# VHH binders against q88v07, part 36

Target 1, 377 residues: q88v07
Amino acid sequence: MAQSIVEAPIRVDTSRKIIHVDMDAFYASIEEREHPAYKTQPLVIAHDPRQTGGRGVVTTANYVARQFGVHSAMPAAKALELCPTAVFKTPNFPLYREVSAQIHRIFHEYTEMIEPIAFDEAYLDVTTNKKHIHSAVELAHRLQQEIWHQTHLTCSTGISYNKFIAKLASDYRKPAGVTIVLPQDAEPFLLREPIEKFRGVGKKTVPKMHDLGIKTGQDLYAQSELDLIKQFGKLGYILYRRVRGSDDRPVEYLRERKSIGKERTFGPFLQSTTEVNTHLKAIAKLVAASMQSHQRHGKTLVLKLRYGDFVTITKRRTFGEFIPNDAALFEQYAEEIFEEVVDDHFNSGIRLLGITLTGLAPLAFENLTLPLYPNDN
Short names: E, the ipSAE of ESMFold2; O, the ipSAE of OpenDDE; V2, 0.75 times the mean of E and O plus 0.25 times the DockQ between their complexes.

## First folded at step 13 (VHH; framework vhh_7zox_3)

Design v2 (at its last look DockQ between E and O 0.01; V2 from the best seeds 0.00; counts 0 for: pae E 16.9 > 2, placed apart)
Fold by ESMFold2, look of step 13:
Structure v2 (fold): chain B 377 residues (1-377), chain A 124 residues (1-124)
Amino acid sequence: as target 1 above (377 residues)
Amino acid sequence: DVQLVESGGGLVQPGGSLRLSCVASGFTFSSYAMGWVRQAPGKGLEWVSDISSGGYTYYADSVKGRFAISRDNAKNTLYLQMNRLKPEDTAVYYCATGLWRTYDSPTLEYFDHAGQGTQVTVSS
C-alpha cells in the first residue's frame, strides 16, 4: 500500500511568469521606520531575555545588530551575550500585519494569483496580469516602487518560470534586488548554486551530500535518478527534477482555509450601538459574499471587537448545523453576541469590529443549478 | 471500514473513451481529497490524478488534456473521464484516499487506502 512512485517523466514547462517577493528585514525595518533612532542602535526584535529568564528566540535583527553576529532564530539569550548593548523590542504583530496587508493590497492591483508564505513573503503568478504588462521585470520594478512609495520599505524580487527558481533568484541580490532567471539561463544558474540552497537540503543532509561528492548543482546534476532515490528517497526524486529546472507547483491562491472573516478599523471610533450595528451589517455582507465565493459554510461565528483603549474581546457561537451564507443572519448573530459581551470599556469607543466564520466545510454540489441540464424555465 | 469500489473499465480501441466511477463508503467523502492511481503490467504504481475536497484538480503530465477528474459529493462518487486513450494507458486503475505528497512535488507519493481496481485495456 504505502510506497514511492518514482517512474515519472520530466517536464520543464517554461510558460509561466512567477515572482517571489521578499521584504527586506521586515520587522526590524518597520520598527526603524516608526522610531528612526533605532537605525543607529543594535536592534533585536524579541522579548527581552533579561525579563524572560533567558528564554525566547530572535525574530529579526537590524543591520547594526547583525554586525555583532545576531541573526534570526538565534536564542535571545545568545543575542544578549553577543551584543550586551542591544535594544530588545517586543514584536508588534498588529502593526506588522497591517503593513503586510497594505503590501498585499498592492499585489492585488496586478494579480489575484497570490500565495502568501509569511507576512513578508509571497509568490505571485503574473503570466497574465490585470495591468497587461508583458515584461515580468517591469512588473517587479513597479511593485518595488509602489511598495516603497506607500510604505517606505524595500523588498527583493526573484523572477522565473517556476516557484523554485523564483525563490532562489530573490535571494541572489538583496536588499532592493530584482533578479530574473530566464528559461535559457536556468540550467547554468542552477548548476552553480551551492547544494544547501536547494529546498530540503538542510543541516542533516549537507554532510551526507558532501560525503558523496555533491557540493553544487553541477554535482547533483551528474547523479543518476536511481542513485539519488537510493540515497535520499523522495528528496532525491525531487532534487533530480529541481536541478533540471522542473517545478510545476502552482501558486496556491486557492489553498484550503480554516476560517473566513472580515474586519474594519474606525477613525473616529464608534460611539453608539446604532453605529456598531450599521458597520456589522456592512461587514456581514462582505463575509457572506466571501463565504459564497469560496464555496464554504461554517458552524461557528466569531465576533471580534476592540475598544478605543485596546481591550479586545472575541466571542464565538457554535451551532449544531452549518450557518446559511445569509448576510442578515450573520448580522443578527453578530449583534446578539455584541449585546452579550459589551461592557463599560465602550466609553472609549470601538476601534475595530470583525466577523469570522470557522468550522468550515465545502458547500454541497447542486446538480439542479448547473448548466449541464438546461431547461425551459 | 473504508470501502472504495471502482467500475467502468473495459476493452476499448485506441482513440476511444471510458468513464471510470468509484463509489465510496465508510467515511465522510466530501471532506477528503480523492485520487486515481494505475498499475500497468510489470510496472509499479503511477499517479494519474487527484481532486481536493473543494474541487481543485491535479494531473500527471502523461494524461493532461486527455483525462478529467471530477466528484459528486452528494453521491459519494469519484469519476475519471478518459478520452483519446492510448495503448500506454492500459492498466488497473485504483481509486485512492488518504493522499500525501510534499507541497513542492507535482506527484502523489503515498496513499492510505485504495479499492480493488478496474481493468482498462486499450488495444486494436
Scores: ipSAE 0.000, ipTM 0.156, lowest interface PAE 16.9, mean pLDDT 82
Fold by OpenDDE, look of step 13:
Structure v2 (fold): chain B 377 residues (1-377), chain A 124 residues (1-124)
Amino acid sequence: as target 1 above (377 residues)
Amino acid sequence: DVQLVESGGGLVQPGGSLRLSCVASGFTFSSYAMGWVRQAPGKGLEWVSDISSGGYTYYADSVKGRFAISRDNAKNTLYLQMNRLKPEDTAVYYCATGLWRTYDSPTLEYFDHAGQGTQVTVSS
């Protein structure tokens, strides 16, 4: 009598509101915006294979080119073969980065819980948000509208209670779509998905799954956890849970806290250096505590002050080494900077003081200069 | 240079109405969220209202149902219609760009630019 190991029900947290935002044909759309003539032509974002000796890979293509079978990661030479009339445009990554940054600024208006995946994709946790919008659907629509208004670009959104489902949902109604998968709809939604859409199922895994008769979420769901683990190891463990709607991964908003800082506004305005120093000391303490709590240290200290007349001064001091997380040191540097930058506008008083540390790195992690974002110095 | 010029303030009786205007220059007005903040005597800056570039409006609880923010992108102008004014609404009102608030606090923490402000006094 094979004791039916009553597989303990997988606990699914449905308390979060997650939006996956995916820009529609992002690079191609930007190029079409810049050159409207491209809208009616097959556009391939890649180095022209005719100029590169047949070398190159398609980054993306517009919808016209996609009709010819052109897709991302395709050899550029193959794209040319499929679409001889295609216009090849060399990627302009500086432009794409700029536009991406603009979109992210919009995200930040709504939440700080942002996990960028690429220039054109991000997760947003909007369970709580800056706009106090209860409906994630409403928030998603607002985001799409705002993005369109500012950039004239469209995005598709997926809304659900976790990252896995939200991402799958965003692919469902492209372009400019909004797809919502509620907790009660998660199972039916996942069961219909082809196995290729499950994260972690790559080109090498698909054939093996197909050989085992696993072609869809439904097929995957029918598998025992033990069998999946035996066949696919850790991936099997993950997939067993994913197909059952479980994904406990947080939206890792890299608080790339590019900066940790504290600011204080004053009413009444500060009118003396003594007052300024007193408040700088207090701010420095808060910043030091925050730096410690986040286990970060910084190389640059930034003083921000705003006068009563709203003139704002921001001064940075970068050090050769990381600044120790010492409130007294932060205060000292802030005071020094203040003395350097203070001018006649001080007569109008000071309405805001801020100390911010930038160039942040984890205290424990050695100099792994992960060249993530080239500092455009 | 970014310039914001507020107008429309004045003295009004409780229950009265005022309409503030802010004319913006030096940036692409239509691409930016705009808002109003106020500072009462002896108090810090308080967020009042903001409007996205797309026209979505948000209000502090203290002014909900009484104030209405709007914008005319063709005129680079931000408006604040203030109805049913109360003595506690007495403040200097500032037009501002780049308003930032934390999700856990309704307190304004940051803005990029603000005008010189316009005085609103609600008194009997």
Scores: ipSAE 0.000, ipTM 0.240, lowest interface PAE 12.5, mean pLDDT 87
ESMFold2 (binder alone), look of step 13: mean pLDDT 85; pTM 0.869

Design v3 (at its last look DockQ between E and O 0.08; V2 from the best seeds 0.00; counts 0 for: pae E 21.9 > 2, grease 24.8 > 24.2, placed apart)
Fold by ESMFold2, look of step 13:
Structure v3 (fold): chain B 377 residues (1-377), chain A 124 residues (1-124)
Amino acid sequence: as target 1 above (377 residues)
Amino acid sequence: DVQLVESGGGLVQPGGSLRLSCVASGFTFSSYAMGWVRQAPGKGLEWVSDISSGGRTYYADSVKGRFAISRDNAKNTLYLQMNRLKPEDTAVYYCATGLWRYYDSPTLEYFDHAGQGTQVTVSS
């Protein structure tokens, strides 16, 4: 008999072939390729803090610099403290973009379903592919070989039937390599993984999990969905599915990264405008820092708020000029928009606030423009 | 100590109706959005419906036109009227509050608190 089929269960769709490609140490590796002398020096890809008055953020550091404790996203001034002998190389984004474009052109020889995550990272859906290669291992090796041939850079790849497992697989073995997790191997693979390998389980969460007897995927698997949600909220909901090999997120090949934003959720809900403004100030600070670290500015500021009753308001304000990356200014605009849009649903409190910048372009370097991560369009 | 107590489940034939109730305590009910989620045998949680403190209602596509959510703030009670029930509606139904969803992704609901659930079985 014909029956209505509605999607209600945990989906484990094993029909896809997903590759995660990761060009580790990308900017530093490019600079070392261009100037081999950098291979023996501590190299930090950042604006020199001696010349910026202590401003700037590390994008990448080579292996030598990493031995001094330098890492990505660190303030450049801090990197200088840790490694006074470091060579600071201002990022050559036009070159990095060119190399990334070369790599993406290689991707397009295999599939059009490409989701760029960064210049050095992408997901590819190769369930069907232009080369008619049935072996995902062969495909990944050909991809790596072509990237090496054209760019002289190495990459790591992870292959599975969804993005979560593919990402884990790409991080599983370093250095450059190919790691595949087939559907029949997914459960053993996930059950053996330490809990800290699961996205969202960080330094603050690990002790709580250990107190509950959860140290591995197997321990996580044994927990009921309801218990995980009670203990970890939305993270619990996600982890229940991830440990069962479920991740239905598609490779977003039509996605263009158009925005930088930060948002927070609250429990208990915010009950007053004073509380709202306090948190908007904190969020604005994070967004301004993120815009600066990505070397972007934007023309549109977007406020998102969600009331306790789940009514969601998103309102944007677009300017004729790029908005300065100034936390106080972002806060001011967000507060103005909040007052403009807030209504009686505030009686249920505010469960979520977010500030997002859109209409992005690079900060003004004369004759410099950085594209968004392009799909071949 | 948030407490949510569901009732009103049972066995019903296809095409039948049930009304679920959820009595809330331990928080200011009138200030919170409330919702229903369900779990079919051997499956994950599925968002069904929610209602704002101000009375605005939202429904999953699978239940629109058949289910009606409502609340009585004076009685701290959330309701779900379920009409034209189908075998696919068979599940444990949970009353929930503190509902969350991803900003840019599926309409699946996450929650801070849920009750113990009430069984709804639709069978001929």
Scores: ipSAE 0.000, ipTM 0.202, lowest interface PAE 21.9, mean pLDDT 81
Fold by OpenDDE, look of step 13:
Structure v3 (fold): chain B 377 residues (1-377), chain A 124 residues (1-124)
Amino acid sequence: as target 1 above (377 residues)
Amino acid sequence: DVQLVESGGGLVQPGGSLRLSCVASGFTFSSYAMGWVRQAPGKGLEWVSDISSGGRTYYADSVKGRFAISRDNAKNTLYLQMNRLKPEDTAVYYCATGLWRYYDSPTLEYFDHAGQGTQVTVSS
């Protein structure tokens, strides 16, 4: 009698109020706002393939163009084939960034717990909020109204107790929709979803799932955790929990990281310039990686050092332009600053080194290879 | 427990002199840099001077040439000789360890420990 390992019920935290905000056809909508004539035309945000020798990818399309089957990440040439009357508009990322920033300012009026996903998407934790609005639904409506009032753009919102469900919900009533999934409604909601809607299930995973008879949340739910792990590894572990309504990921509100930096404490203390340089190099690499991951660049590099005798010195160097996210450059600047500030306290050794970038701004979208799929890493 | 006890403050005329003392206990005095910071009325903490464990001295520009920091490791005592005092030197003076500042700024960002302070008043 195989003792049915009573799988401990997955604990689901339902205490949070999460809103996923998704701007409706964001870039296209902005263009339509700027040029109302586009509202009645199939509008494709992409370089015109006729001008680029057939090269280009669709960033987004308005709802008119979408009726012809045009979608994001489609080759621009294919979009033209599908919709020969389509108007191609080259993306204006500076404008889109500005509008995104405006929308984020509105978010900040309600909560500091904001996790931007893209220019047009964000998670908001509104469990507690600046307006003391108890109802997340009311708050979502107010957000939509305020966004419309200030920008004349619409957004759809999903409301639930975690990020996973909130994001799924926001897709249900587009455009300008509000979808709420309460804890008691989570299971039925998830069971009906096609497997393609589950985050982490990509184009390569879908065929395998289908071969296993997993086509919907219901099918996924019927699978054992062990089987899912055997078939899909870590993804199987995650999906087992997701389909059961569990997502413990916090809304990572990047405090507008006024700064990105790394520090290292040493034991034993560093006693030579060579050692210092070696560690500065390592720290610089970490900072560069972090800057890249956050898609930020900074104007100011700050070196922090703490001596063995506990004297701490901080030196800032501000540049006229943004510093390229180059570890070698960060290292160089840090070393230069170190040479400038090092004094006799060095005889006591160095306890701590840190490199921090401040004056942060988003990297230009042009260089943002938008990962089509947010790396669930 | 780390203890720092300042003494030697008082009222002095412009151009006068004072000598501050700080007696340290609760840690290995000789292993740490020590410093003086001051806070004038309505102002933030200002770095005045520090001395390394090895005895090297550093001064804020505002006090350079007028103040002299020294230490007696055998007595666990830090000193600040203040000469040619000015009204602008009026402040509470604190003995401190673990000083953190910007290299080009006299503004103190942080300290690990400080005493209760001693009042220095320079007034005609």
Scores: ipSAE 0.249, ipTM 0.742, lowest interface PAE 1.2, mean pLDDT 89
ESMFold2 (binder alone), look of step 13: mean pLDDT 82; pTM 0.847

Design v4 (at its last look DockQ between E and O 0.11; V2 from the best seeds 0.00; counts 0 for: pae E 16.8 > 2, unsure alone 64.9 < 65, placed apart)
Fold by OpenDDE, look of step 15:
Structure v4 (fold): chain B 377 residues (1-377), chain A 124 residues (1-124)
Amino acid sequence: as target 1 above (377 residues)
Amino acid sequence: DVQLVESGGGLVQPGGSLRLSCVASGFTFSSYAMGWVRQAPGKGLEWVSDISRGGRTYYADSVKGRFAISRDNAKNTLYLQMNRLKPEDTAVYYCATGLWRTYDSPTLEYFDHAGQGTQVTVSS
């Protein structure tokens, strides 16, 4: 009786209801709303290359223009070549921003757990919501209807138990689509996806993956974690979990930096506790300054050290209250942690020290108006 | 080029023993801490043990008292004596250097180099 080695699967949290909202051809759709005549014409949102000496990039295009092969990030001159009858409209960002803000106001009627990605994209955690709608699908439909009613614009939604899958799902039924991936459907869904659709897999990574025979989620799934880490580093670590349906990232309603920290690498290596303390003090000052500049305090202090023999240790200390933004205190805690974790690897010296604060919150309960818009900085 | 070659894995019954070896080349073996990590089916990489340059040994709680790590710098070889093996020890075992781990968790965050691994299967 082959004792089925109960493969302890990667822990997957399926308790959340996440909606990814993606506005359909957002800028172009707004322009079509303002000028209905554009609906039947190829519309390209870009500076007219005929006026700019051939300079410019396509921001977006309506569906008519896309039929000619026009796409985002295409040179405007190329778009004109592909579609000589195209109407070029200079982007009106003030209008787009206003419309985006209006859409976000609608989101806030349903939940405060909103993570804007762009003017036209956001994650919503609707596990609990203001409307007390149990069905995420129903909520998504209501949201689409409300958006349409108020703005006369359409959006597509992806619904799942995490951000990664929700985002992937939103691309399947554009425009004005609703795609749901239930926990039981996650594996088949992910295995079929081309590797290019996996977040973090950029243009530079795709060729390497293909060379390794990784073309789909199924191919990715077949890889060992070690091999993925060897080939792709941290991305490999992430992808190993993502393809297995694991994404523990919360919807960050406050684009708050998850962590603020500083690290320093040493050459020559530090050989004494005195040296370590000296540098921890310096690092703590930098971290405190950064925390102050960001008007944040944290609940957890993380010490990172890498020894000369290349062993790296990370130790976290979580406090019951927020740690005061005091460099001396950060230093003290870091030193205490160092004393706790230091071992005979220290004989090889210290190559790197780092202090990081996590569990961040705003210092002033100021009604931080959630920046409705990602600062394009 | 850094090379790590593991050997000694196999099928063993619960309560049995295995000894893994890792031969290192392409770097100054004696200048680095060495360790073992493992990956069970469907699980992430787990730190098992490491040994400092000076020969001090460290173990994950799951293997403490059962496994013994050692090194022979003259032979550029790392060893792992595994006693009282359990089914939960079933994994691919990798020799590694440059190990990054959380202090309170056996979870491996990073490594600089690892071998191809050797399969250890503990089954009745």
Scores: ipSAE 0.544, ipTM 0.874, lowest interface PAE 0.7, mean pLDDT 90
Fold by ESMFold2, look of step 13:
Structure v4 (fold): chain B 377 residues (1-377), chain A 124 residues (1-124)
Amino acid sequence: as target 1 above (377 residues)
Amino acid sequence: DVQLVESGGGLVQPGGSLRLSCVASGFTFSSYAMGWVRQAPGKGLEWVSDISRGGRTYYADSVKGRFAISRDNAKNTLYLQMNRLKPEDTAVYYCATGLWRTYDSPTLEYFDHAGQGTQVTVSS
């Protein structure tokens, strides 16, 4: 095995239409909707620092409070110092979750390729869409309009060919903005951005960047790839590509499963190995079918059993190759593990059996794509 | 252990064809971008082609239309079909892994590993 250093080619895929949706001052806007008197007051969504002994963190603040310098992630005590007249409202997360769910139902009218980031933030891949709207800008406007009609809340959207630029664009015009960055406009847009706008360049990294003369995307662009990696490691590798408009990260609408399994409970309890093997055969069939329907295979098989006296055993077996999705093989391995781990607690019977596959990966050459949204084609 | 084993090189006349294979082991092949790089005598490494985990292909200008990269995830094997070979294609060809996935995850910008290579010689 050898390691080589090769200058990697940078590919800029401009075929996608990505929308970043960012709800405007989400928690504060919901509270203003519920209690309109807040609209004319500085409102800070946080536990009141006068009641917590000065502890707590601002989740969000309305635009009145922001005029005093209050911002999210700030200590609540500092927010009180900056704005002594601020109203502190404890977050009503159940309400915010319900409003977020309503907004996500609206997203699903347009696309199934939705990556939620937070209650108030998501990426949508609308390269194709369910409404047959040609223009991503028109789609973003319709989305904002529908959200407003259903919730009376505004959002800001950014539109581009990748997640990185779409997110930067959504911050460009707030509140209620729609900003598009076309492929031909991407480089000028990125070169003028302050370095702190680049993902991963936070309060610990900005001073180091400035010490090296890197204040804008233009300064970043001028750096060699090797120098950026030397100074910043993985972040340098990523930033070199981001400032050149490259970001192939997919909208993550499918969460990668860590496991697929089936288990059954029994009453009356299983009393013999023959009964156990009969049920392991049935469970193996269900797991194999589930693995196939999810287009996965796995390297680890896990047996779970619980005795009548509630003693529970889990035992896993990892293979050098992916296990074929074959019910007979799953049954065989589960039976082997059972024989390996079963003990005198079996006298109390078996209350539960389960088979689970872990170490999952997609099958063969087929991508995990929706029929209407090919990701890597 | 991670291993990449190239094969299929040899001597061929200009205009001829070769098919390179690379068998991978020791990592989840289907989760990584794979590629080919080459080193001509007295020169540095040159990127030739790569293929994403999802099958999207990319080619250097010098080989577009002549070379075709493909992968078989069930066999953990990467291929390079080389047609209309030229003397300029003479090089050791290395199978390499990880550019697509490394770009979006690990800290390193280059292929994680390259094999020991297979010699391709194009002479009249």
Scores: ipSAE 0.000, ipTM 0.219, lowest interface PAE 14.8, mean pLDDT 82
ESMFold2 (binder alone), look of step 13: mean pLDDT 84; pTM 0.863
OpenDDE, look of step 13: ipSAE 0.412; ipTM 0.822
ESMFold2, look of step 15: ipSAE 0.000; ipTM 0.251
ESMFold2 (binder alone), look of step 15: mean pLDDT 82; pTM 0.852
ESMFold2, look of step 16: ipSAE 0.000; ipTM 0.183
ESMFold2 (binder alone), look of step 16: mean pLDDT 82; pTM 0.843
OpenDDE, look of step 16: ipSAE 0.035; ipTM 0.462

